# VHH binders against o26223: the designs that were tried, part 288

Target 1, 191 residues: o26223
Amino acid sequence: MKLLWTSQHIKVTVHIDGKVSKMDVLEAIKTRRSIRKYQDREVPEELIDKILDAAMCGPSAVDERPWHFIVVRNREMLEKIPEVHPYGAMVKDAPVAIIVCCDSSLEKIPGFWVQDCSIASQNILLAAHSLGLGAVWTGVYPLEDRVEGIRRLFSIPEHVIPFSVIPLGYPAENPGTRDLFDPDRIHLEKW
Short names: E, the ipSAE of ESMFold2; O, the ipSAE of OpenDDE; V2, 0.75 times the mean of E and O plus 0.25 times the DockQ between their complexes.

## First folded at step 18 (VHH)

Design XB28 (framework vhh_7nfr_2; at its last look DockQ between E and O 0.92; V2 from the best seeds 0.00; counts 0 for: pae E 2.7 > 2)
Fold by OpenDDE, look of step 18:
Structure XB28 (fold): chain B 191 residues (1-191), chain A 124 residues (1-124)
Amino acid sequence: as target 1 above (191 residues)
Amino acid sequence: QVQLQESGGGLVQPGGSLRLSCAASGFKFSRYWMSWVRQAPGEGREWVSSISWKGTWTYYADSVKGRFTIARDNVKNTLYLLMDSLKSDDTAVYYCAKHLYTSKPKTQDEFDYWGQGTQVTVSS
């Protein structure tokens, strides 16, 4: 039985009337794409709140929850981010960005904060997608120049490490779906 | 230096029309949301209208909805307010304002620069 994966163009019909169609978790995961083009449309605060709520729902090592979030809506600041983040060019075109940070003082086990912040970042992407927004993960850590650039730009204290910059907005592109399943990456019982 | 200069105000009869302009300089005009705000004599500042940086999205106060049209020319670095069906209650100084944020303004402190304003008087 050839599972004809019909590329159902999930028309995320963002009904203007505020009813966010509920996307199931598997659909969100499978259909999420990096979005780098955005409409000049405002992202409602309510959606950001939902995204941040989702960001904080992920697991963390020994429940350390080391993450902090900077929500950037200041246009001048959004315009400056690409100056310190060469792969963040799309940030200036987004109506909002979330900077995921780690407070090292909250870390209980060294090194796991990267996993924690990664989970938070991924949850941001999935939540955004499920809400009809587009987002992209732009890595900051572990590149020192980007870390320091973002730190200076946002006056982030030394014990706090910027991890990722995630621009968000209503998508102005549709990159389509990808099938990333690779059975060769699956090993049964042993390598 | 950021400069906003309003023009086009004047005296008009009820039911008349005016076109306000705001010339912007000293910043990347096409990258910022812009608004019109007005202040009537003895009253506080009232938000009138906002427009997104590309001009795709416009917002209006209920008091002016259906009568006023906000527009922008990003090539000319100019913001416009087309005012139709003017009423006596529209009498105010009209200010052009630059947004801090990429959103509809919630408060007056979300503007970082203002013009000097242009007087609009609607009187019979």
Scores: ipSAE 0.850, ipTM 0.926, lowest interface PAE 0.5, mean pLDDT 92
Fold by ESMFold2, look of step 18:
Structure XB28 (fold): chain B 191 residues (1-191), chain A 124 residues (1-124)
Amino acid sequence: as target 1 above (191 residues)
Amino acid sequence: QVQLQESGGGLVQPGGSLRLSCAASGFKFSRYWMSWVRQAPGEGREWVSSISWKGTWTYYADSVKGRFTIARDNVKNTLYLLMDSLKSDDTAVYYCAKHLYTSKPKTQDEFDYWGQGTQVTVSS
């Protein structure tokens, strides 16, 4: 409980009404880790709304905004995702998952929807982290067996492409941070 | 098929205690939130309490907070409600209910299976 008083000295703190960001953006980017173990704690609808608002703030090719999101809280459906997504086993243990999809009828420049949905997916991860949640991006597209499996499971129309499944919840693990900066990846003026 | 069987109801004096049990079968009990819901004669159903699938998080209606305790045994597949300091307005049929979702319920449509109920009567 003494730690809560110490956290009130941080320049960016949660006010009584909860409108101020708890975490600096660079801190969020550097400290976000894939979280695959979750508490059985409810994730309030209000936090999901904030996460999806953040997801939709991403840039997109020619402002096409091709994304749609399926929010999954149904226990039976969460249990079924690993049956069609073999590396999504942690999804069954999450209180909620978000499926990021592309509506191809909204594409304005062919093929850029992958970048657009990647941006939305990363924004979900960062927003969840900033709200005290843990999440992990599990890849669906471009693996055709996963795409078709998720499409069938959630009755996704043919013109809509499931891109990623992102389970999330209050974390039940802390893998720590990593130092991944590699100056050899930086090329000045040319390759 | 999913089955929920409540037991432990009865007649008690005001201030008394009862322990309700709900035996569950036909589904993976430890994967689901569970609730107690009650219905007094001539009234709609009133949510009483919910418990998360591991039992770590418990929730209570204001009318029973501090007097009732929800618990679960995921080995025996049994849900419990310990009722203390019972009042006359706790008189109702108490139902065990299985959640569809991983959250506290907003409406009764969020339960897909119900028990047959057990009667609790608080009277002098």
Scores: ipSAE 0.471, ipTM 0.806, lowest interface PAE 2.7, mean pLDDT 90
ESMFold2 (binder alone), look of step 18: mean pLDDT 82; pTM 0.835

Design XB29 (framework vhh_7nfr_2; at its last look DockQ between E and O 0.52; V2 from the best seeds 0.00; counts 0 for: pae E 2.5 > 2)
Fold by OpenDDE, look of step 18:
Structure XB29 (fold): chain B 191 residues (1-191), chain A 124 residues (1-124)
Amino acid sequence: as target 1 above (191 residues)
Amino acid sequence: QVQLQESGGGLVQPGGSLRLSCAASGFKFSRYWMSWVRQAPGEGREWVSSISWKGTWIYYADSVKGRFTIARDNVKNTLYLLMDSLKSDDTAVYYCAKHIYTSKPKTQDEFDYWGQGTQVTVSS
């Protein structure tokens, strides 16, 4: 019985050309969706660098910039994240994840770090989308079990608070677009 | 415990073909990128080929491109290297290596486990 090795010549067109998507900012915002399925494709380091650059461009309270980023590419670690983050199941299927953290020692005004890290996290999502990647915001803070789980897993010091885990990859799904505009949420001059 | 066991090596004439296999155990094989690395006598280790966890992405060293084919069977937990048009310069110990990262390896440090290797000798 001749095992017909059907050499499916998968033309791996390594499109190395990270075509910087010319997506404008409004398009990025309006068309971004949470992506939880990813292709069997690596994310180039250059794209991660761009995403992290974008993450650091957001405003912060009194310019405190309390954010730190853990870039996780270790497959074993990616596989472990869902064990401590029950809504992070998709992380194990991503080629990379970014953990957004706050260094509390950098905080100048108490409490604003949540806003700062949220801005950073959103910028990660938008940047990823604009670059042709898919991502999803998986919340860590303020859930103590998730915070502690991620802390232990990544040996994060006590003064540093994990805020979000954002898996990234080339999207293997297309959730489509949605219109979230609600005029009833707009109040003119007064409530 | 992670185990990688290479097989299929041997003596072959120039222009001949061999099929290497690497049996993997002790880890979720289908979740990791895998590579072949070879070491010729008196030389350092040379990356040969890599394959993504689902087999979608494949990379070859220029020295073997067009002659070697990397494949995997995730049901059998086995990595393969089909070697065609073998040359004397292909003589080496061939190692199966497990990736740490979900990416093409840049350095030898990106592998956390290695097999014992299988000897391939190409000689007339």
Scores: ipSAE 0.704, ipTM 0.868, lowest interface PAE 0.5, mean pLDDT 92
Fold by ESMFold2, look of step 18:
Structure XB29 (fold): chain B 191 residues (1-191), chain A 124 residues (1-124)
Amino acid sequence: as target 1 above (191 residues)
Amino acid sequence: QVQLQESGGGLVQPGGSLRLSCAASGFKFSRYWMSWVRQAPGEGREWVSSISWKGTWIYYADSVKGRFTIARDNVKNTLYLLMDSLKSDDTAVYYCAKHIYTSKPKTQDEFDYWGQGTQVTVSS
């Protein structure tokens, strides 16, 4: 049986406040920066929905899709995260945070959930950026004290592993774009 | 112990002005959205105004827009409501309320603490 192969390039489009905003996917990837300072502006639920939809569009090992997400808007809970997650100090300054988790009961290939949740986490960052928001990935896994602390704080069951905490909001800083391309990291045909 | 104490209410003639204050203690006031909510005799509670934790984003009910000004002082831990052009329909007990969430409120269940209230009466 002969199979036809096609390739397709997809442009990312963004809708903000009823006005169409367009950001090319390469532009989004190149211009996204970690944002750790946020306005005290509300992030609408519809933007969070779009971000989580994008998070779930990522590939996963054998389509296992092991991810779960906790959306945190409770100010008291946002203030408590740094008590168990010291590298997440900026989380208390955000209007909202997303906790990316792995449900280990959905795992089909042992250990690939880390890649799966990393892909979902990066998609959250890119989608937030494309919607005019700023975000930063703060690592929870594999640090055992952070994993247990976040699990306790949010009543996460033992078979679910908190992977990352991603605070987000309208940015209150602009660190600018970096040029990080390094040709010496590219190897043709072999190392 | 979270405490919210309103003051500044009183009797005023139509067209008059009042300034309400709400002294906050027992929590990190500068980290929370705050609101004013009022209750007229025999009525349910009516949301009046909300202000974000840095004071940058401010919202008003249509019934008070252009006449009332919400403000906060994060150094003194005090919420204010400046009321101008008062009408008899503004007669109510005014409460300050602490938000649970980082958003404009949808229901009164989104507040975890309320003050005791201060009476505002507009009558000639």
Scores: ipSAE 0.518, ipTM 0.832, lowest interface PAE 2.5, mean pLDDT 90
ESMFold2 (binder alone), look of step 18: mean pLDDT 82; pTM 0.832

Design XB3 (framework vhh_7nfr_2; at its last look DockQ between E and O 0.53; V2 from the best seeds 0.68)
Fold by OpenDDE, look of step 18:
Structure XB3 (fold): chain B 191 residues (1-191), chain A 124 residues (1-124)
Amino acid sequence: as target 1 above (191 residues)
Amino acid sequence: QVQLQESGGGLVQPGGSLRLSCAASGFKFSRYWMSWVRQAPGEGREWVSSISWKGDWTYYADSVKGRFTIARDNVKNTLYLLMDSLKSDDTAVYYCAKHIYTSKPKTQDEFDYWGQGTQVTVSS
């Protein structure tokens, strides 16, 4: 039985040419979908850098910028995340995940950190999509069991609150587009 | 316990071929990237090749590109290195190495487990 070594020499031409995604911002917003299936492909560090740069470009309350990011490529750690995050099953199949955290010591106005970290998380999703990656927002905060689980797993100090886990990878699915516009949610001048 | 055991090394003439195998146990083999690293006498360790966890992506050092093929059988928990057109400079101990990260390795520190190695000698 000749083991047909199908050497699919996929020449990963790592086009280091970071083709600046020409995706329009509105296109990125409208076409973004949660991606939970990923290719067996590395995400280049350059793309992660761009995503993190985008994550830090969002507004924050009184410019407090309370966010921290844990970039996880450790396979063992990625495999463990679903154990403490029941809706994070896809994380173990991603080549990388970003954990968005809040440093409470940086908070200037109480409570706005949730908005700040949400903005950062959304920017991660949009940036990833614009760069040809797929991602999904898996909520950690405010669920105490998930917060504590992620905290323990990554040895996150008590004053730092894990907010979201965002697995990223080249998409292995295409959920298609959806229209979420609802005119009934728009009120003119008054409710 | 994680174990990596290389085999298939030996003496071969220049232009010859060898097939190395690495039997893996003690971890979910199919979930980790794997690499071959070699060390020639008196030299440091040299990265040779890497393969993604499903085998969809392979990477090669320039010195072996076009001559070596990395492969894996996730059912058998085995990593392979097909070495063709062997040269004297390919003489080394070849190690199987387990990745820590889901990426091509940048440094030797990105491996958490190594095999004992198998000797490959290319000589006329």
Scores: ipSAE 0.851, ipTM 0.926, lowest interface PAE 0.5, mean pLDDT 92
Fold by ESMFold2, look of step 18:
Structure XB3 (fold): chain B 191 residues (1-191), chain A 124 residues (1-124)
Amino acid sequence: as target 1 above (191 residues)
Amino acid sequence: QVQLQESGGGLVQPGGSLRLSCAASGFKFSRYWMSWVRQAPGEGREWVSSISWKGDWTYYADSVKGRFTIARDNVKNTLYLLMDSLKSDDTAVYYCAKHIYTSKPKTQDEFDYWGQGTQVTVSS
């Protein structure tokens, strides 16, 4: 055995490909699917950090960046989310969830926070996918009963609006790729 | 009321084996990670092993890798620790502990419930 394990003329690691995502951005967008079944495998904090970094890279109205994120790993809390968010039933089976919130005190232009938080939420889905995780966006806003239920459950103050709950984990299903391109949705120069 | 009851400890010679059990009640056992943690006299608590809520992922402290096996039975609500090749350093009270989070523990504050413990003594 020739020892090139950790260096060539500098440092080399065995897992360098695994640390650096090689997924093409168009491939990530086209192959991302909503994943609702997860392994009971731990999602390392490092991956959550990378996902949230990506979430914060999105554009926002006049750079207002109104988003805040709650990372939920507490099993009891994950079990309780479906009680106030009925279409989030899969959250109890996830090892972790991210709640995307708007801090309305950070708005510079009123009303654009929905777009801002939607962009952050989609970036979470794409980043998770690129890291080998599965996720799904479950809607909270604008359904007021869901908004209040999540706010109450996580002690979210009144000026902060929970927007979405995104459970994630290593996937336990593979729904496959869809071909959704529809040229009839494209309008040249006018409707 | 969450209850965790360990059993199966005892006196054993070096190289011997023991199987510990932890009977769980008062919570949905199959929904939580579980751990074994041990405490030798005059020392702090030392994490030994953890198992994910379905049992598909197991983790071990370096001091016990290859010698101990954690397992769970989600029908009987029982956690197990199979200890082989026991040595004097394994002498301790062994506790089962219920996780708060879905991860390997970093501190004992990440457990919300503990059993009363079972004594394991390795001497020749």
Scores: ipSAE 0.603, ipTM 0.848, lowest interface PAE 1.9, mean pLDDT 90
ESMFold2 (binder alone), look of step 18: mean pLDDT 83; pTM 0.842
OpenDDE, second read of step 22: ipSAE 0.848; ipTM 0.924

Design XB30 (framework vhh_7nfr_2; at its last look DockQ between E and O 0.52; V2 from the best seeds 0.70)
Fold by OpenDDE, second read of step 22:
Structure XB30 (fold): chain B 191 residues (1-191), chain A 124 residues (1-124)
Amino acid sequence: as target 1 above (191 residues)
Amino acid sequence: QVQLQESGGGLVQPGGSLRLSCAASGFKFNRYWMSWVRQAPGEGREWVSSISWKGTWTYYADSVKGRFTIARDNVKNTLYLLMDSLKSDDTAVYYCAKHIYTSKPKTQDEFDYWGQGTQVTVSS
């Protein structure tokens, strides 16, 4: 990124497109952090496609694949999401968000959709991270006010349940990595 | 109500320079990508340049790359287009356009508001 100044002190930034970052799955898992600050940089459609592909590669109960995804790039809509999602304040600063939803009509076994959509959501986070993007899981379900708020905002049918809102963008923060390994949480053979 | 008002157009000789301005109101200017689009007589609208909401990222059509510079002042709610080394082919009405999406535009339908335009004429 090169900053240029005009004679009238107008700030001009010239950006040269960089290469996409890649990492292996273990690195992605271990180094992933919730990112809540984003650059004003566009996320290419190709990356979103890859992320969505990854989202759909997770297992689901009896292969029911109940998930749907709303990709939101509309700036006005992104600005409105925090109005119905108090902990989604960062969404308005992201260039794109994915809303993970469950179509209840696709459920083969009731109740497993939460796990299914959680796996899809986690895959979105990991894929985003592996591609050099930052993301954060903002929970919608099971909070009724958030569910209904997102439903109304995006005209989601009654049989479809919004589960999570995941803003994505190139990171504008680096929270570092954490060691979350806790051997006290591991039990051998019995509790 | 969203308003975009272009200014700064005029008659200039080939090789000359102009600075266009677009005054924006009625929306959170600093939250939207903005573009310049031009239309020559008898031709369709041509995308010229885009700028991100913070002004960090800029994009240019190949026809103007290296000659034009897009900029913005989010305090003044103003979009700029610095045009250097102007050519006869740059003659057009130049429009300021507000983005719907946080991305480089692919089509003209990705703009929800347009200015009235300002005439730029490059002639000897």
Scores: ipSAE 0.866, ipTM 0.932, lowest interface PAE 0.5, mean pLDDT 93
Fold by ESMFold2, look of step 18:
Structure XB30 (fold): chain B 191 residues (1-191), chain A 124 residues (1-124)
Amino acid sequence: as target 1 above (191 residues)
Amino acid sequence: QVQLQESGGGLVQPGGSLRLSCAASGFKFNRYWMSWVRQAPGEGREWVSSISWKGTWTYYADSVKGRFTIARDNVKNTLYLLMDSLKSDDTAVYYCAKHIYTSKPKTQDEFDYWGQGTQVTVSS
């Protein structure tokens, strides 16, 4: 007599809906592509919650966890992002964007927040991919004009630093898999 | 200035059909979700149907599923509601509404602009 499938998934992984993703982590990393074209389909808040939960699972310097996230679904605001972020043109075509920020009051050691927020940003990309969404990381920090533009647009206080803008949605393109492994980048024992 | 102008309402017998139109101007119509919302006499406003900005995704209240069809023409900047199999419970003023967000609405606060409404009356 076999156990119900959902019992095994529930015991191993705790999710609000009782289901777990089936994608192998190495497969997710290898197959994730930057997606810049999106369907006009709603992205449920449940999926955004799962993505942000994953974003906060990243390690941080001395466990400082300096990250904050702004979820943008307001169409007018999505249309305005390219005005202050010229390489974020695709953001206006997304149903939602996540702005990854650093709260500098949470810093415990100077400057490691960049690594911390980079980890959170990459986790957003991987989690979105595992949920059938496409996303792309658009850089804000360290470009001061973009940092100040995004800060002004979203009323971000001076002690909070916008790091990245990540538009996401159900993909409307399929760029295919890349083979990026380059053994010349690997150095054994020394440079 | 954003303007939404409904038309096509009228008096119809039960089982009849009616097509509502909403002419939109003053904004980039093809960038926004749009909805129909209705209000019967002495009642609150009731969401009827929504359509995504390219028209690919449509949503309906359970009370109108299978009888009503929402559509949009992004060239003519016009929203439509085709109503079939009308019944007395469909009697209301029908409003065209522009979404703020990229999602189905939960409350009327998620619309920033409304039309004046068009009266639909279904009487036996």
Scores: ipSAE 0.656, ipTM 0.871, lowest interface PAE 1.7, mean pLDDT 90
ESMFold2 (binder alone), look of step 18: mean pLDDT 83; pTM 0.843
OpenDDE, look of step 18: ipSAE 0.848; ipTM 0.925

Design XB31 (framework vhh_7nfr_2; at its last look DockQ between E and O 0.57; V2 from the best seeds 0.00; counts 0 for: pae E 2.5 > 2)
Fold by OpenDDE, look of step 18:
Structure XB31 (fold): chain B 191 residues (1-191), chain A 124 residues (1-124)
Amino acid sequence: as target 1 above (191 residues)
Amino acid sequence: QVQLQESGGGLVQPGGSLRLSCAASGFKFSRYWMSWVRQAPGEGREWVSTITWKGTWTYYADSVKGRFTIARDNVKNTLYLLMDSLKSDDTAVYYCAKHIYTSKPKTQDEFDYWGQGTQVTVSS
């Protein structure tokens, strides 16, 4: 019985009344914080699409673009992630998570996939923040127990390596801003 | 085992009110979005309303917006549908449904468990 979901374009008029004020890229970078508390609110698919688009815009070694993304909205699965990821406790409270993976078959130069997936992950965080969402990077790789745990949980093929789990949601906390500039980390011309 | 049991249906006159309840068991009720779906005679299932796991957000079909109120009691593991200003077109079997996803449902496949339903008949 096909639910005649009359595609009423539920114009979820997401009254994005929130003037998604176009956040400047530097502002996004400087003001981004790890967010581990989320509202009881859906993340619209449109925002996820934008985030994933941003995730794929980063550079990769020799343009190998080895990344894959698992978008997880399944509540049961979100609840299970912390069982295999001890530092992923907040994932169970997020409405959605993105798992960033590397397809090793796409790797052209060994080892650069970590950089590629890191860039993708960071872009996810920045994009999320710019869109008024909160996110946190929970590392999976290179910890074998986490890698295998996520692999099993999501039936990820052996040639695909889970890299990070990034829960996302509308923020339910405001950690404030940090000044992380350290001039002692800057060396001119030589160490 | 997951169980959903609807109650509160009955015969009501146009303009009347009913309160449906859905008793949930066998899962962490407070961790899942819940919906009401109805099926009128000879028609397909129609999404009616959704409530988030904490009840912070509610969604309604246009056909029931302003008349129906979805609510939940996570301590009692119970979903509610308050139906006011009932119309003949509201006549249907009403089902409570458990969400698979933390999102507004797009298809009936996004529910993994259903109740048996409760009959609501609006007639003069």
Scores: ipSAE 0.860, ipTM 0.930, lowest interface PAE 0.5, mean pLDDT 92
Fold by ESMFold2, look of step 18:
Structure XB31 (fold): chain B 191 residues (1-191), chain A 124 residues (1-124)
Amino acid sequence: as target 1 above (191 residues)
Amino acid sequence: QVQLQESGGGLVQPGGSLRLSCAASGFKFSRYWMSWVRQAPGEGREWVSTITWKGTWTYYADSVKGRFTIARDNVKNTLYLLMDSLKSDDTAVYYCAKHIYTSKPKTQDEFDYWGQGTQVTVSS
């Protein structure tokens, strides 16, 4: 515990020994925004480990857990992603990206891998946000040209399907929060 | 073709200062992390300092913190190491190295290009 200057009538709470305050889960969900501008600051391997642990905590159809992850820190590869993924331009400016993939040999119920990998992708976004990082989900599947481009670029085998590319880093923008609740989307008892 | 050329080394007394430069060409210098790495006589290469591609973040080995400053000029494509309060333990050949990855290096294999080095000798 760092000493606070007691003669000051206004106190500032500081992080102690590198620990961060826990973020409430509803706060994380409500305040997470797509972040497309990043500091060139290192994202420590430790934080990536925590994010991927969170990614693998998601439910999956009949516990099939079909996900695999490629962690990309290679600058040449990050620079090349926009060549095969036109809406992934910000990836070249991120210090790291995570590619979420499905290993189709792990499917137990055909086709539910999309939901499974979507859950893992969202957990990556929330975990990154809780750790002070910004991220954005850039879609790969079901766009056939993007799937093949990413597969070729990262030597992904035919039975493995790249689902999303998620660049991440410490944010260099703050788009603010949004109020998206729409009661007209809620239907009681029937449509 | 990637080329890294260090300069600015020399003989200096303990407590002295030197500024090393590394001229870079043949790649988009401003898109890559850069490091200084040194090799003392009879020893392996030791990481000294790293700077991120925009120059906003810098990292240092514990042995040089507070004494060395890494900097870059992305207009001139030049990497710098400002060395103050030099000690005899700082005697080494200093290399400029280009990162493959966006991380502090763990091994020498994380650099794809090296300069020829510049000798720094701290002795009187």
Scores: ipSAE 0.520, ipTM 0.816, lowest interface PAE 2.5, mean pLDDT 90
ESMFold2 (binder alone), look of step 18: mean pLDDT 82; pTM 0.841

